# Ledger of designs, part 31: VHH binders against o26223

Target 1, 191 residues: o26223
Amino acid sequence: MKLLWTSQHIKVTVHIDGKVSKMDVLEAIKTRRSIRKYQDREVPEELIDKILDAAMCGPSAVDERPWHFIVVRNREMLEKIPEVHPYGAMVKDAPVAIIVCCDSSLEKIPGFWVQDCSIASQNILLAAHSLGLGAVWTGVYPLEDRVEGIRRLFSIPEHVIPFSVIPLGYPAENPGTRDLFDPDRIHLEKW

## First folded at step 19 (VHH)

Design U23
Fold by ESMFold2, fold request of step 20:
Structure U23 (fold): chain B 191 residues (1-191), chain A 120 residues (1-120)
Amino acid sequence: as target 1 above (191 residues)
Amino acid sequence: EVQLVESGGGLVQPGGSLRLSCAASGFNFKRYDMAWYRQAPGKGRELVARINSGGTTNYADSVKGRFTISRDNAKNTLYLQMNSLRPEDTAVYYCARDAWESYIDSFDSWGQGTLVTVSS
């Protein structure tokens, strides 16, 4: 059985293999790793929809929601990304990438769009991980040569700022778990 | 200030062994992922091995089974045991805080490197 996913009143899980995957949010945050090697396997459109739904759930400055997303599956386009982003070579091997952009015409508070798009980008990483995918955030903004290169490659208008390129797919590597909690970074009541 | 000081490099014959050490200071060593990279003459730096803060290790295919990365959090020291050395292992070896989770292509902090030369 297949149920339609909608953004109106109900959310349903669509599954084909008879299994529904769940991950606790704290587990997702603690176990997410940057993944740069992917299986030769398509990512279903429904998973991309869930990931972008999660991206749009983030808070933004004065609820300005300045984000736009370009979903890239075209092999030729993915293979061209390293021409403008040499250290993003893994993007050519990904089944899909998401470009997170800011539409500056939606900006209400100058300069907060960076935080807004960072929130959306991190939500993409966490949602992908919770769905059994691996992803990595490759930075574009504020590196001017990369901003211009990505804008040119994807015909992004001047008032829209490409922020990050996030390749994703089923992981073909496991960087392992970490132990990152550092009490020395915690200050009670004052510095 | 983050400081990483490599030692233990030298000239060895093919089939020999070396143990590299990296003394770390200026940060909470046990909470950081660490790595060894190497750079052969005229080449870019390449990953050799990683060990995350939780103890999980990963190796480049070219060194699997021959090299072992380890850490001693009490001594703030990272190690690379290199066995069955080959001429193609000749490189300057760098200790680094692992930038695996960096969303830009800059690496975190690096040592000055220690030269390993494998030649008969």
Scores: ipSAE 0.538, ipTM 0.788, lowest interface PAE 1.0, mean pLDDT 87
Fold by OpenDDE, look of step 19:
Structure U23 (fold): chain B 191 residues (1-191), chain A 120 residues (1-120)
Amino acid sequence: as target 1 above (191 residues)
Amino acid sequence: EVQLVESGGGLVQPGGSLRLSCAASGFNFKRYDMAWYRQAPGKGRELVARINSGGTTNYADSVKGRFTISRDNAKNTLYLQMNSLRPEDTAVYYCARDAWESYIDSFDSWGQGTLVTVSS
């Protein structure tokens, strides 16, 4: 029985009629892909609010919640991001980007802010995907040139560390799904 | 160590066909996205085709309908079938592990390349 891997085109049927069908969390995780091409379409503020709400729902070390978010819609600023973030070339084509930052003054236990901001960033990606948007995580920290570039560009104070830049938009590409399950990475009881 | 070794390049006439192969080693091939790039003389390196770990393919517009990227996970081999070749397809073709889901630009896994020359 040749299991015809029918490439189930997960038709994210963005039902135009406003009822965003709630994507199952496992489905969102498994089907999420980085999207670097976007439609010439604005992202409603309501969706950004939902995404940011999700971003703030993750755990953090001792519940320190050190994250801050810069929402960037200004075209000029979006176009400047690639100048200081070479991997952020796609940001210039996005209708909006979220910059995830850490306020170091909120950090209670040193070093865990990276985990906190990572969780927030991943939640942004998952939420975006569940809402029919495409996004990509572009790393800023710990690359010093990128950190400083973003800092200068957005006048971020010294105690605040830019962590990631996440452009978002309606997707204009479909990279397909992946099966990344690897049992060789699973160890029972001991290594 | 990640190793990628391209083969199958050569001289071909316009309208001809070639099949490139890339032997991969040093990583779990079946779990990674793969891609072909090419670099023509005096030009920058450009994406030709991509295939993800699930088999979904993407092509540059310039090669769409003519080139086919495929993979054999059992053989840890990536292929590029090139049909209807044109002089503008002349380039060194590179096999790459495609870090599509990387949050940093990491194209550090390239082969040495194989030369494809399309000339009359």
Scores: ipSAE 0.435, ipTM 0.734, lowest interface PAE 0.9, mean pLDDT 90
Fold by OpenDDE, fold request of step 20:
Structure U23 (fold): chain B 191 residues (1-191), chain A 120 residues (1-120)
Amino acid sequence: as target 1 above (191 residues)
Amino acid sequence: EVQLVESGGGLVQPGGSLRLSCAASGFNFKRYDMAWYRQAPGKGRELVARINSGGTTNYADSVKGRFTISRDNAKNTLYLQMNSLRPEDTAVYYCARDAWESYIDSFDSWGQGTLVTVSS
């Protein structure tokens, strides 16, 4: 059965009028792109709350939910992040960033926290996109210099591990959509 | 191994045109976003133009309306048509496999570059 995925151009009509048109989950996944340029516009707290709510709704190992989130709006702190995060240059231009962390003291099964924080991070990206915001995942863990840099900058305890920095804001760029479907990566019943 | 080989650079007068090419190999070209970057003397590398796998293009403001990025997937080749060239366009131009969705900003796949000099 040749699943003819007709590329329906989902026109994401971002209605500027306060009604957040609800993007369906498949649309959000398919149309999401990393955004590294932002408008000079503040992100309402309500949207951040929705994003964080989404971040906490994913699965985790043994449902431990070991994640913590630092919400950063302070301009001085945003400007300092690139000093310890070389690939986080865009953070200084974002109105807000979320730092995803793991409390290792909550971990029951070692090593799965990376998956947990990854799920949380991806949900942040999807939620942001569905709300008309742009975001990008900038990796912190497992790069020791970045981990320690972020730790020091935000006075993060030793048992808490910074995982990712996610700047977000209203998009000031449009990378366009991609068709990433690869049938060669699909195997039926066996390899 | 990913290989990118730029060509087409040279000396051109202001207002002139030049077409750059990038031959790609070692990966499934049609499934990747591609980009042109440039680095002027004493300046950092900057994005010039991007084309995604679906053909959507983006341009730096400085080249918008003058430059056109395109691709031929059958030939595994990326192009940059440069019109109305200016002295400030003088730079080494690099072809890159665009890792836009990377969470580690690693631009590890660059060619050797091709020099474009715009001078009267």
Scores: ipSAE 0.522, ipTM 0.776, lowest interface PAE 0.7, mean pLDDT 90
Fold by ESMFold2, fold request of step 20:
Structure U23 (fold): chain B 191 residues (1-191), chain A 120 residues (1-120)
Amino acid sequence: as target 1 above (191 residues)
Amino acid sequence: EVQLVESGGGLVQPGGSLRLSCAASGFNFKRYDMAWYRQAPGKGRELVARINSGGTTNYADSVKGRFTISRDNAKNTLYLQMNSLRPEDTAVYYCARDAWESYIDSFDSWGQGTLVTVSS
């Protein structure tokens, strides 16, 4: 992991949805979209490091931190993913993908690893967005055919469970604005 | 249960106009992105137009400038105004709830479709 530090205040400019802006966390959460089309442009290792740092900052059950990450850049491997993960067809077009895994030997309370890896996966999506990248979560667990296919393809041990595959890259599409707030889902004091 | 019912299809001559409607029920319509897709004979379904819950619209290049997607949240209805119709627009048109943010692709909701035939 390479951390770059500066002792001076430099305004950081990031192109997000065709605009140069500084984005606060609430706006990042509201504007993040699933991105399935990517520019033919490499993603620097330093950005992947920042994204994985963010992934590991999530809470976990009893601080068990059961996650492992496989960073896939090899073109031939990316092209094989859809063979075992048919709903991840866009992965072959991505410059890089991150596979979020659970190491069950780190699990302290059975069954909470799903929440733990979900938190890490969402943090990856938000961090990628904040860095001007687009990403999409493609589900693997609990679909046994996908779990075993990904495990086989990447030589993942039986005690390690592939949870999600997250392709990412500089976006080549803009899905647009949403209005998702639904007051009917909010219950005051009780159901 | 999500229900999407398309109507307004028919036979029209090239250059004509048609307005499709989609009556939606079983979900909070105004909070969902909506789309029109079409399927021509022997082809897969393709996106025609989409409209986000926030009102942003997007169109396939083949229909841009000729078709207009709109929604009436008070009536739970999605519309497609189709002008300057061409024989290439002949297809079954489907109203869909857009599942863009699904992390698996098995959650699309589609209507039964309405046939639009453009011929002389």
Scores: ipSAE 0.543, ipTM 0.790, lowest interface PAE 1.0, mean pLDDT 87
Fold by OpenDDE, fold request of step 20:
Structure U23 (fold): chain B 191 residues (1-191), chain A 120 residues (1-120)
Amino acid sequence: as target 1 above (191 residues)
Amino acid sequence: EVQLVESGGGLVQPGGSLRLSCAASGFNFKRYDMAWYRQAPGKGRELVARINSGGTTNYADSVKGRFTISRDNAKNTLYLQMNSLRPEDTAVYYCARDAWESYIDSFDSWGQGTLVTVSS
């Protein structure tokens, strides 16, 4: 009995003409998966710029836009991140990581920066996926040891809070797609 | 509460086969990714195989071609068919709800494990 591995290869059809196949937003959302293995391939700066552009396009409380981004390509620094971030083991294998931070001085309404940075982080993931990259959200905040570890490692000022570390790269794994729709989580008009 | 109960472990000779089972309860099993992990003596816990909610499988390189992960959603049961067992496969095997999309390392949904010993 030949177990037919129907590997539904998410064919990221990179059209030869350098045109990044435009993934529609719903497709990006539905097909996105966390990627923790990366090819030994550099990510072009242009793609990072697009990702960061997307990261800054989300809403925020009172449009406060408290987010900052540290782009890390230095191999030594990437290799050090796992030392202070136990869930960040894959970062050492990524060609690049984005650290999403909050400048607390930009926060207008207390506490909403978490939502703001979450939106930015999610946009990074979606943008990366739409561009044929793999990424994973590794949480930093609110874990104090991780926050302080990342802070020290990157000399982040006290008023700036590291929120997430997102390694990025061309994917070297395929976790497959999921059907996550759960009608039991939908309530009409009231609970 | 998420509950996972492994069974099927035991002593087997090299080249032998075992089938592990994991009974899941306390969550919508069919909507979650599941995985098998193992921990050998003196080693850390490692991923053996995973199966997502859609049935896509992934395996550690060390078990590819020998192990098969599967699931029965009607029975809320995860399986690991282990063929061509080797001494290096000796470990406690754990069933887990695979939090692949977790942004934090929460391994809170593990079974008690089942011991697999491969020895002549």
Scores: ipSAE 0.483, ipTM 0.747, lowest interface PAE 0.7, mean pLDDT 90
Fold by ESMFold2, fold request of step 20:
Structure U23 (fold): chain B 191 residues (1-191), chain A 120 residues (1-120)
Amino acid sequence: as target 1 above (191 residues)
Amino acid sequence: EVQLVESGGGLVQPGGSLRLSCAASGFNFKRYDMAWYRQAPGKGRELVARINSGGTTNYADSVKGRFTISRDNAKNTLYLQMNSLRPEDTAVYYCARDAWESYIDSFDSWGQGTLVTVSS
C-alpha cells in the first residue's frame, strides 16, 4: 500500500498495492495448498505482521497462548535448516520462514500446547494464502532429532520447544484443486 | 486393508511403449491423490507423476511429454502410459498414495512394484 495525499486541500490518490482481495473463509480453507516452490520475490514485513497477527488469534487451552515465533530471512540461516531438518529442504529456497515455538513456562494445562501451536501453524497457512502467498508446514515436534537440531541452530532455550518450520513466499507452482469430502468418514449419532 | 497392486511392466525396446496399471482397494480411491514413483537399480525412489483427487497432473521433467498419468475412479485404478521409452527409464515402478499435504516426510502407502526394463 502507498499513500500519496491525506488532506481535502490537497488531492489524495491511494494505491492499494497488489491484488489483495477479500476471500471467503470457506474458499480459503478449501483452496489452500502446500507450496514448496517460490518466486524470487521478497515478502514485505507488513504481510508477515498480518500473518503473525492471525496466528495469535487462535484459541488456546485456557487462553494460555504458549506460542512464540521466530522470523527467519537470513539466507545463510535458511540454507542451514535442511542440515538438521531434512523434510524442510525447500526452506533454503524460500524468502522467509516462520518457526512456531512453544514456551513451556506459559503452559497452564499440561499437554495441550501441541494443539495450541497446531492452531497457530494452520492460521499462518490460511493467512498466507489469503494474502496471495504460499506456505507449507514442515513438522518438527515430536521428532526429537529435528527438535534438538532446530533448537541448536537458532539458540532456542531448553524450555522452548520448536514445533514447526513454515517457509513461505509468492507461489511458483499450482498443485490444483482436490475433491476430499468423504461421506464415509461421517458418523451420525454414534460410530 | 489398503492394497496397491502394480502390473504391466516388462521388457521393451528403446522407443517402445508400456501401460502400467495399479489396482487399488481398501480405501476410498477417488478421494486420494495418487502418484507413480520409480527406483532404478542402486538409486533412491523418485517421483514420476502425480494426479490429485481433482484430476490435476504433475510430471517430473525427465518424463514430461512422454508419460501420461490417469485414473479411473469407477474401477479404482491408476494408470501410467509410457511412450518413447529410453534405457534410463529402466526401474521398478511403484504406485503410491501421494502425500502432498503431509507435514511429515513419511510416505503413506506403496505397492509391490512392477519392473520395466528398456533394453535392445
Scores: ipSAE 0.593, ipTM 0.797, lowest interface PAE 0.9, mean pLDDT 88

